# Designs tried in a protein design chat: VH-VL binders against q9umr5. Part 322

Target 1, 268 residues: q9umr5
Amino acid sequence: SYKPVIVVHGLFDSSYSFRHLLEYINETHPGTVVTVLDLFDGRESLRPLWEQVQGFREAVVPIMAKAPQGVHLICYSQGGLVCRALLSVMDDHNVDSFISLSSPQMGQYGDTDYLKWLFPTSMRSNLYRICYSPWGQEFSICNYWHDPHHDDLYLNASSFLALINGERDHPNATVWRKNFLRVGHLVLIGGPDDGVITPWQSSFFGFYDANETVLEMEEQLVYLRDSFGLKTLLARGAIVRCPMAGISHTAWHSNRTLYETCIEPWLS

## First folded at step 12 (VH-VL)

Design qi47 (framework fv_nofazinlimab)
Fold by ESMFold2-Fast, scan of step 12:
Structure qi47 (fold): chain C 268 residues (1-268), chain A 123 residues (1-123), chain B 112 residues (1-112)
Amino acid sequence: as target 1 above (268 residues)
Amino acid sequence: QVQLVQSGAEVKKPGSSVKVSCKASGGTFSTYYISWVRQAPGQGLEYLGIIIPEYGTANYNEKFKGRVTITADKSTSTAYMELSSLRSEDTAVYYCARGDKWFDSTPYYMDVWGQGTMVTVSS
Amino acid sequence: DVVMTQSPLSLPVTLGQPASISCRSSQSLVRYTGNTYLYWFQQRPGQSPRRLIYKVSNRDSGVPDRFSGSGSGTDFTLKISRVEAEDVGVYYCMQGTYWPPTFGQGTKLEIK
C-alpha cells in the first residue's frame, strides 16, 4: 500500500484544479488515499498565510494520525509556503515527501495579471509601499512579496516569509528548524516557462539580488546560516531538484510528463 | 569553445525507431539545456523538445509527444533523441542545440548547434 | 502555438545594397518579466543554423555590424546594411517567449 497524499492548492484556487493529478496518481499508485484540502478556496486564499496555516494544520492532523507509515504533501504555488510553515510548526508531523509545485519559496517579485487585478495602479517597483504596510500584510500575496530593491523593508515588515525562512529572528526558530528537518524528501519543482512565479528560480530557493541577478540557493544567507535546515537537508541528500521547461503556472498539476518525471518517483 | 558532435546518418524503414546522439566537448554539459530541432529537405525548422541533463528532465512539443524521447548521460556528456513509429514525413536533418544554463531564463538560447544528422525513412 | 510569419520568403539582392526581412508573431513576445525572446538565425547552404541576433537587437560575438535587429511586441526586422556574397543563405526568426519555440518559414537571400 502507498502512503496517503495530502494536496494543498494555491492562490485563487480550489480542489477541482487537481482532478488530473488525482487521475495520474490513481493510474500509477492505485489505492492511494488522496485528500485535496478544501480550505481557503477562491478569494479566501487571500487571507493571511498564518491564518491559512492554522486551518490547514487542523485538517492534516487527523490524516497524519491515521497514517503511522507517513504521508506525502503535494503543495502548489502559494500552497507550498503553507506547507513550509506546517512542517515547521508541527512537532509531530510524519511527512515523507514534501513536493513543492512551483512555489515562491524565496518570495515573489513580478508583474502578473492577478496582481494587476488586486492592485491595478501598481507596478512591481512600487508594490512594496502597499505590501509592507500593516494593511498589506493582511493579504497572503503580500506575505511573500519580496522586493529585492527594498530588502530592508521586506526583512522588517514581512509577517510570514522572512520569519519562516529565518531571514528575521523569531523565538520559535530553533523548534521550527528541528520540526522541518523531520521531512524525508524536499522535492522542488519549477521552470522558466511558468509565467507567474517571478523569479521562477524562487521555486528552488534562488532569488534576485539588488541588481536583479538571480543567485542560487547555495548563495543565500538562509542556506549559508542553515536557518531552517536547507544546508543540512542538502548534505543528507534529501533535496531533489526537478526543473522542467515548457510548463506554464496552471499546468504543473495537470501535465503527465511533469507528473511522471518529478512527482511519481516520490510517492512510495 | 563548446562543440556538439552528432552521430552519423541513418536509413530506417517505416514503423521503426531511430536514436540520434549529441556529444558535447570543450565545455560544461550537464547544467545547460539541450534542444532538438529538425528540418525536412528544403523546408524550415521544427522544434522537438528539450532536456536538462543534470536532472534528466525532458519535455516535448505536443506534436511529437508519445513518439519522441530525449535522454542524457552526464558521464559521457551525451544527449539522445529517440523517435519511434517512423513515417516518411519524419525524413529530416535532426539537430541538437545548446541553450543557456538551466538556472538562467533562456532555455531556447540555441547559441551552439550540432552538425546535424540526416534520418531517411524509406521502404 | 505562436505562429511566426516572415516576409519576403525570397529576397534577391544586388551586392552592396541593403536587405530587410520582416518577422511577425501571432501574439506579443514580451515575456511577463519584460524581456522579449526573439532570435535571428542564418543558415548557409549545407550548414547548421548559426545565431546572429538574440533578444531582438543583440548581435552575437563575431557577427558583422552590418547585421542589426529591431522591433517590439509582434513586429520585428532584421536588416543587412550592405549585402556581401557570404550572406547568401536562409534567414529564420524564432520566438523563445512561449513553449514550444517556433520558427518563421525562412527567407532565402540570393545575389542577383
Scores: ipSAE 0.869, ipTM 0.927, lowest interface PAE 0.7, mean pLDDT 93

Design qi48 (framework fv_nofazinlimab)
Fold by ESMFold2-Fast, scan of step 12:
Structure qi48 (fold): chain C 268 residues (1-268), chain A 123 residues (1-123), chain B 112 residues (1-112)
Amino acid sequence: as target 1 above (268 residues)
Amino acid sequence: QVQLVQSGAEVKKPGSSVKVSCKASGGTFSTYYISWVRQAPGQGLEYLGIIIPEYGTANYNEKFKGRVTITADKSTSTAYMELSSLRSEDTAVYYCARGGKWFDSTPYYMDVWGQGTMVTVSS
Amino acid sequence: DVVMTQSPLSLPVTLGQPASISCRSSQSLVRYTGNTYLYWFQQRPGQSPRRLIYKVSNRDSGVPDRFSGSGSGTDFTLKISRVEAEDVGVYYCMQGTYWPPTFGQGTKLEIK
């Protein structure tokens, strides 16, 4: 039989968004047990990411325990960062494929309708003043806000992303790296027509330098230092890149061509 | 510098399929987007789809989804466009065109075009 | 899909005179990154399209400086300051901001 699939949604999202994904999985892998986690839905998705990680961890433990052959994770948008942390903090996870669906793995630096709803008068250039405060770090969006012009503030104030990426020291870093490296496959999905994730290359561990030139994963200090295992995974052949043009942010989980090309091959 | 060379003209019957090739020379092939565009005689340009050869990741204009398949062979620097269930209205010149590098934000750049392949669908 | 509308569709011009082609999009072509992906192509009889202008106003190498592009948002213009005989052909605008990329109907430039 097929390994169970656990789905983690994104910002201002819920399990309903994945109805098409479930249909596709049922068609190609009938009998697969798919659990879409109904935690931190809608406005609750703004809760601090470490709080979300704790809640999702409690939900995934019994699912993993019932599947000694392993499980797959499909993690959408902000949910991909939750899954990054889950794989690091769980010393007993049995995840085979971690499928990251347009997630800002190196962070977000861009104006979106979501940010203007929360901070109507702010632009990406001055959001660092809010996000890198203790108050701002109580919002999930600010936990992965990565202003390339204020690296000192990002490194000192980020309570989540800088730690998970190994950009700032943490006592558990060595254990987190060991745990993350147990993953079978890291499947990275994203594309230029997303329209929300900025830069979209963040989904492939690319990101802006100080001049806002986007550099690839292999040029990032995180990769070069192998802070949480990206260089090791790439050398092992465990990183899959699946970029696709023509997919908007809300369509990654409902496009059949995307599913067949980037997701289906990794659901054993 | 980079040149795109397409396969020769085809005459096909309704209901059959056609596979057009597009070979790149003079530069890096795999990391650039390759688009396919068609033009019916005396008509305008119509977009079919796109591929990133390095990853084999193709996507299609909804109008052609289910009938068009775009593939690439990195070893020969060649992209292919296959159109099935041919109808007379598929009679057109089919072009391949190079986009930007996949990691850039310019998939539809189309700075280099092939010479075109005439596909005629007639009974 | 984004609709691209060109005007005029037929453009007879006296040799040596200026010519202007308008292109209007059904929605703003400014991408979330601030760039505008509007392109102009020339197709001479029996030939493949050739890109003249990229990102609204940038000329491709080898394109004469008599060709210029301008515009913003939804309204764009291609101008030829002095039409030469070799300029006969069909001109297309294209948007690349949104999937799928879409083309205008084409403007046929002819010498009177």
Scores: ipSAE 0.873, ipTM 0.927, lowest interface PAE 0.6, mean pLDDT 93

Design qi49 (framework fv_nofazinlimab)
Fold by ESMFold2-Fast, scan of step 12:
Structure qi49 (fold): chain C 268 residues (1-268), chain A 123 residues (1-123), chain B 112 residues (1-112)
Amino acid sequence: as target 1 above (268 residues)
Amino acid sequence: QVQLVQSGAEVKKPGSSVKVSCKASGGTFSTYYISWVRQAPGQGLEYLGIIIPEYGTANYNEKFKGRVTITADKSTSTAYMELSSLRSEDTAVYYCARGYKWFDSTPYYMDVWGQGTMVTVSS
Amino acid sequence: DVVMTQSPLSLPVTLGQPASISCRSSQSLVRYTGNTYLYWFQQRPGQSPRRLIYKVSNRDSGVPDRFSGSGSGTDFTLKISRVEAEDVGVYYCMQGTYWPPTFGQGTKLEIK
């Protein structure tokens, strides 16, 4: 039989968005037990990411415990960061495939409609004033705001992303790395037509330098230092890159071509 | 410096399939986007789809989904476009075009084009 | 899909005179990153399209300075300051901001 699949949604989202994904899984892997987690839905997705990690952890533990052969994670957008942290904080996870579906793994730096809705008068150039305050860090979107022009503030104030990426020291870093390295496959999905994730290459651990030139994962200090295991996973053959053009941010979970190419092969 | 060379003209019957090749030279083939565009006689340009050869990830214009398949062979630096269930209205010159490197920029840059392949569908 | 509309579709021009082609998009081509992915292509009879202009106003290497692109949002223009005999052909605008890429109908430039 097929391993169970756990789905974690994104910002301003809920389990309802994944009906097409469930149809595709049922067609290609009939009998798969798919659990779409209904936690932190809609506006509750703005809660601090560490709070979300704790809540999702409590929901995921019994599912993993019942699946001795392992489970797969499909984590969409902001949900991919939740899953990154889950894999680090759980001493006993049995995740085979972690499928990161257009998630800002190195952070976000861009003027999008989501940011303008929440902070109407802010531009990407000045959002650091809000996000790198204690108040701002109470919002999930600020937990992965990564301003390449204020890297010192990001490293000092980020309560989530800088820590899980090993960009700043943390007492638990060694344990988090050991836990994360137990994952079978890290499947990275994203693309240039996403329209929300900025830079879109963040979904592949690429990101802006101080001149806003995008550098690939292999050029990042977190990779070179192997801070949480990316270099080790790549050497093991455990990182899969699956970029696809022509897919907008809200379509990653409802495009059949994307599913067949990037997701289906990893659902053993 | 980068050049795209396409296969020769084809004449096909309705209901058959055609597979056009596009061989790249002079650049790092696998890291670029390769787009396919067609042009019916006396008409404008119509977009078919795109592939990233490095990962084999292709996507298609909805108008052609189910009939068009784009593939690539990195060892020969060659991309292929196969169109099935051919109709007379598929008579066109088919072009491949290079985009920017998959990681660096927008995929639809199309700065270098192949010479075109004439596909005629007639009974 | 984004609709690209060119005018005029037929452009007879006397050698040495200026020519201007308009391109309008059904929606703004400004991407969320601030860039505008509007391109101009030239297709001479029997040849492949050749890109002249990228991102509204940037001229490709080898393209004569008599070609210029301008515009913003939904309205764009390609201008040839002094038409030469080798400019005969069809000119297309293209948008790359939204999937799928779409082209204008083409403007056929002919010498009178």
Scores: ipSAE 0.830, ipTM 0.906, lowest interface PAE 0.8, mean pLDDT 92

Design qi5 (framework fv_nofazinlimab)
Fold by ESMFold2-Fast, scan of step 12:
Structure qi5 (fold): chain C 268 residues (1-268), chain A 123 residues (1-123), chain B 112 residues (1-112)
Amino acid sequence: as target 1 above (268 residues)
Amino acid sequence: QVQLVQSGAEVKKPGSSVKVSCKASGGSFSTYYISWVRQAPGQGLEYLGIIIPEYGTANYNEKFKGRVTITADKSTSTAYMELSSLRSEDTAVYYCARGSKWFDSTPYYMDVWGQGTMVTVSS
Amino acid sequence: DVVMTQSPLSLPVTLGQPASISCRSSQSLVRYTGNTYLYWFQQRPGQSPRRLIYKVSNRDSGVPDRFSGSGSGTDFTLKISRVEAEDVGVYYCMQGTYWPPTFGQGTKLEIK
């Protein structure tokens, strides 16, 4: 009776992180078939995002084909960007609810433990030199690095985020927009205590301007131009914002209050 | 200037529940965080929880999860804090306090406070 | 939870003299974005708390210049350069960097 749920994990992550989420779904929607995709786990999550999109697409196609009533996606952190691209490149997806758990939808610009592990001597102000090179674009984290002080480099060098956001032109943009608009609900979840996603408002399509003032989705050119359908979705009432204070980055998939408030209502 | 006005004092028996209101006037309500804090007589301040009225998204200090519920009614610009299974140690003044706009970086902020509501739990 | 420790807990001061209150946190209050969310509140007898200082050193509108906040990391100070009679009350520090927000025990400032 309930639509199947497909879960896509984040950076340096695996299916094990979602054991609590599966328990919550089983309690509130017993009988739901939940598939947590075991692809690009751990260090393989550093592979280029377009490579990850291709792999996840191959895994998702048979699940969608067997569920004519539709499926739900729950996509965590970096996984939310994978799901953004899946919805655009698949001309046959039947996704009802796309639930984005604290994903940097407009990009990342902040020093985190993950970046210090990969680039110990780099500061966020200097990372553009690495990320906006062809070599840097072979790493997933650089695919959504968005330096607000070098927006011209981001627009020209980003091989992933600028393209799926329609900030950089692409031959498939019109088809990608048409495909993305087939989604039933875009459920955006995030919050100020995340501690990793910088700015955290990126999870709601907000982002820094050149002065590092965070501007809302409705002030972004991608929204105003309706580049991939955000303005159209908002007008349809299909965008749900569910911000919550007090949730750290690794707790979005294991907090019962968050689940009951932001996720449970969108699983049918 | 924005003001927060709370409901009047309550006297409750152990095991009952209490629901305190906090009405905002003179400014935006729905897009600002509203926090709840309590203070036992002669003691310090203890944080209970928070809500964003626009989205109805509440979260609670672990000490009170299962007993505290925070809600809001945007049409009346009023936030509510309900505490169940009352014990004598719940006797305190309960305050609501305004945080930042939900989209800003700092939710707790607490720049505007209600006058407080005394809740006494006694048999 | 982050523990906030104030000293002294009782502060008798002569009118016109300076007063200083210390606040220490169990871990650094520097947020991942670089900002430090440390606040100071004043509570006069029978009144709700009133915020004096936000983000370590920024004075709220209407708060006299004689109040100043300073500090970094785990150590913070509230100073009153010349104590006046209306300053009697309890002063609390609060951290807003980590969930849940936590308060110091309070420092009761009294006139000698």
Scores: ipSAE 0.862, ipTM 0.924, lowest interface PAE 0.7, mean pLDDT 93

Design qi50 (framework fv_nofazinlimab)
Fold by ESMFold2-Fast, scan of step 12:
Structure qi50 (fold): chain C 268 residues (1-268), chain A 123 residues (1-123), chain B 112 residues (1-112)
Amino acid sequence: as target 1 above (268 residues)
Amino acid sequence: QVQLVQSGAEVKKPGSSVKVSCKASGGTFSTYYISWVRQAPGQGLEYLGIIIPEYGTANYNEKFKGRVTITADKSTSTAYMELSSLRSEDTAVYYCARGSHWFDSTPYYMDVWGQGTMVTVSS
Amino acid sequence: DVVMTQSPLSLPVTLGQPASISCRSSQSLVRYTGNTYLYWFQQRPGQSPRRLIYKVSNRDSGVPDRFSGSGSGTDFTLKISRVEAEDVGVYYCMQGTYWPPTFGQGTKLEIK
């Protein structure tokens, strides 16, 4: 039989977005138990990411306990950051494949429809004023706002991403790294036509330098320092990169070609 | 200095399949996009699809989805485009073209082109 | 899909005179990151397309400086300051901002 699959949605999202993904899984891996977590849906997806991590943790514990052979995670957009933190804070997780669907793993720096709705008069160049305040850090999207022109503010004010990436020191960093390294496979999915995740290469741990030149994962300090285990996972052969052109942000979980190429092989 | 060399002309019957090859030499193959474009006699250019050889990740223009399959063999630095269920309207010169490095923002960069492969579909 | 419209489709020019080709897109080609992915290609009779211009105005290596690209948003122009005999061929604009990439109909440049 197939390992159970747990699905974590993204910003302003819900379980309905995954109906096609569920159909694909049922066709290729019939009998798979798929649980789409209906926590922090819609507006509640704006709650601080650490709060979401606690809630999702409570939901995944009984699922993992019933599957000693292991489970798979499919985590979409913002949900990929929730799953990153889950894997670090859980000292007993049994996740085999962590499949990250177009998640801003190094952060977000771009004007999108979501930002226009939340902060209509703000431009990406000015959003650091809101996000790096104590008030702003009460919103999930600000927890992974990463302004490459104000990196000092990001490092000091980010209550979530800078900590989970090991970019700022934390007393639990060693334990978080040990826990994260228990994952079997880190499957990174994303692409240039996403249109929301900025830079799209953030889904592969790439990000802007101060001149807005995007540098690959292997050039990032978090990789070079092996802050939470990326270098160790890559050396172990546990990181899978699956970039695909022609996929928009809302289509990662509903494109059959993407599913067959990037997701299906990792659902043993 | 990268050069793309394609396979020779093909004559096919309606309903059959054709597989065109595109071999790269003189540069890095696996980490650069390879696009496929066709041109019917006396007509303009039409985009078929794209692949990143390193990851085997191909995607297709919706018009051809289900009939086109793009693959790559890193060991021979060769990309392939297979078109099935051929119709007379598929008669065209088929081109491969190299894009940018996969990590760049411009997948459809198409700076180096193959010489083209004429595919004729007739009874 | 994004529609690319070229004008004129037929361009007879006298040797040594300037030539200009227009390309219009059905929607803005400015990507959400701020870059505009508009390209110009030349296809000489019996040859593969050759890229002349990338990102609106950047000339490819080996392309003579008599070729220049300009424009923004939805309206783009390719100019040849002094047409030479070797410039005969079909010129295509292409957008790479949105999937799938799409081409204009082509402009046939001929010597009159």
Scores: ipSAE 0.850, ipTM 0.920, lowest interface PAE 0.8, mean pLDDT 93

Design qi51 (framework fv_nofazinlimab)
Fold by ESMFold2-Fast, scan of step 12:
Structure qi51 (fold): chain C 268 residues (1-268), chain A 123 residues (1-123), chain B 112 residues (1-112)
Amino acid sequence: as target 1 above (268 residues)
Amino acid sequence: QVQLVQSGAEVKKPGSSVKVSCKASGGTFSTYYISWVRQAPGQGLEYLGIIIPEYGTANYNEKFKGRVTITADKSTSTAYMELSSLRSEDTAVYYCARGSQWFDSTPYYMDVWGQGTMVTVSS
Amino acid sequence: DVVMTQSPLSLPVTLGQPASISCRSSQSLVRYTGNTYLYWFQQRPGQSPRRLIYKVSNRDSGVPDRFSGSGSGTDFTLKISRVEAEDVGVYYCMQGTYWPPTFGQGTKLEIK
């Protein structure tokens, strides 16, 4: 039979968003046990990411324990960062495919309608004043705000992303790297028409330099230093890149073509 | 510098399928977007779909989903567009066109075009 | 889908005179990154389309400087400062900001 699938949603999201994904999985892999975690729904998705990691950890432990052959993770948007941290902090995870569905793996820096709704008078150029404060770090979106013009503030103040990416030292970094490297496949999905994730290349570990030129994963210090295992995974053949044009941010989990091309092949 | 060369004209019966090729030379093929666009006689341009050959990741205009399939063979630097369940209104010149390098965020750049392939759907 | 509307659809011009083509989009073409992906193509009789202008105002290599593009948001213009016989053909605007990319109806430029 097929390995169980665990789904982790994104910002202002809920399990209902994945109804089409569940239909696709049922059609192509009938009998798959799919668990969409209904934790931190809606406005609760704004809770600090480390708090979300703890809650999701408690939910996934019994699922993984029942599946000695392994499990797959499908993690959407902000949920991909939760899953990054889960794979690092769990000493005993048995994840085969980690499918990262348009997640800002190197962070977010962009003027989007999400930011206008949350902070109507703020622009991307001045959001660092809020996000890199202790108060700002109590909000999930600020945990992965990555202002390329204030990289020193990001490295010092980010309580989540800078740590899980190994951009700032942490006592547990070696253990986190060892745990993350147990993953079978890291499947990266994203694309230029997303419209929310900025830069969209963040989903592939690319990001802005100080001049807002996007540099690819292989040019990032996190990759070059192999801080949490990206270079090792790539050398192992365990990183899958699946970029697709024509998909908006809220459509990654409901597009049949995307599912068949980028997700279905990794659901053994 | 890059050139896109398409296969020759086709005459097909209603209900059949057609597969048009687009071969690239003179530059990097696999990491660039390749789009397909058609033009019915005396009409304007209509977008069909796109592929990134390196990853095999194709997507389609909703109007054509279920009928159009875009593929690529990296070893021959060739992209293909297959259209099934052909109807008379599918009679058109079909073009391939190159977008930007996939990481550059400009998929619909279309700076280099093939010469076009006339597909006629009739008895 | 974003609707692209061109005017005029038929443009008879006298050789050596200027010509202007308008293109309007049903929504702003400014992408969340600040770039505007509006393009202009020329199609001479019996030929493939040729891109003249990319990102509103940038001329492609080999395109004569008598061609210029301008505009912002939803309103764009292609200008030819002095029309030559070789300019006969159909001109299309295209948006690449939103999926799927869409084209205007085309403007047929003819010599009077």
Scores: ipSAE 0.868, ipTM 0.925, lowest interface PAE 0.7, mean pLDDT 93

Design qi52 (framework fv_nofazinlimab)
Fold by ESMFold2-Fast, scan of step 12:
Structure qi52 (fold): chain C 268 residues (1-268), chain A 123 residues (1-123), chain B 112 residues (1-112)
Amino acid sequence: as target 1 above (268 residues)
Amino acid sequence: QVQLVQSGAEVKKPGSSVKVSCKASGGTFSTYYISWVRQAPGQGLEYLGIIIPEYGTANYNEKFKGRVTITADKSTSTAYMELSSLRSEDTAVYYCARGSYWFDSTPYYMDVWGQGTMVTVSS
Amino acid sequence: DVVMTQSPLSLPVTLGQPASISCRSSQSLVRYTGNTYLYWFQQRPGQSPRRLIYKVSNRDSGVPDRFSGSGSGTDFTLKISRVEAEDVGVYYCMQGTYWPPTFGQGTKLEIK
């Protein structure tokens, strides 16, 4: 009797992308009930992240209610940020393992094909002008755009990431922290060959300083202030870091070696 | 300042397994990546796989998946490469090489190399 | 896998003369971060490879300034301004932009 697994996809993605992941889970944990949520698929993944959080919340509530022993979340790429917010806004979540597959937990600052698809004439150095506008904040990717050279603009304009990371004050911060801290395990997965998440260490709560030098989680103000509970989780042994080289962004959910090493141990 | 010292030469029969060690000294072992590369006599270099010793996470070139296993023991600052189901074409010098710090550089930095271990597969 | 092609494969040179080795990749080696992970290694007979150049043009500590790397995208060059006897060996280019890392065939530099 394995706990149910809920899967949340990423940018320009759908449930079909997880067919290999489901195969792996069925092989190692036969009988596991896996639900891949078919919400905000394809272009709808560009909708504001708070809108996505509301929709996914409505979908996960009945699944969690039927699983008194708890559930596991596997959240890929942008989906990891959706899951971060779900764990904070839900007063009664019963998530055991939150498995974050290469998600930009401290944000994104890099030129990728996804970014060029939306803003083909913009370089990463200039994207702050678009993303930190009210119009830009209507797109999910701008909700986690984190320009290390314009931190003041990020703190003032980010409608999602700065709030969920506790980088800007919010009336609900204390409740969000309490809710998030109920998670059993925070399993962070990512790696240097991802090719999309920039810096790749964002998947481990590391990020660029103003000189584009990556500072690790333990050097971040959000960790030092324990803004949403990272320091508390690390102290209780609840954070698992599982970096792996040689995996591209679209392969995190379809690589058997990655699954066996980083995901499988946390599904029981 | 970091040095990588490998185990001695091995002669193996077809179908057996070999396990080569790579001991790090001088630097902090756990903050580096350790790659394995081989070179058949008179041939070029071929990449086998990599490990991040701090986390025990290894990945392999598809060509060798199922036959190669890379492990690390942080307490002895030693990485291991085991190759199973040996064939005559596995005869080669096997090298370990370090990558840079986990947060700083690419895993394929390869600035320090071991001296190599000759593995001969013959019957 | 990314294919790395070196030319020439055999390079006889006269002591004190310049030498040039070319390396071409089957696709651009510019990473999404803007960096290019192209390396040059030297292997003297009976020795382990020694890295000479990283990120196209940066010399490793202890590497003589007569060695220089250049190039961009898919075309790269290693130059030795004045070949010395100790330079005899095989030179390899390597890409580290894409998994798995791949090497050129090697260029054997010999004194004629």
Scores: ipSAE 0.753, ipTM 0.893, lowest interface PAE 1.5, mean pLDDT 91

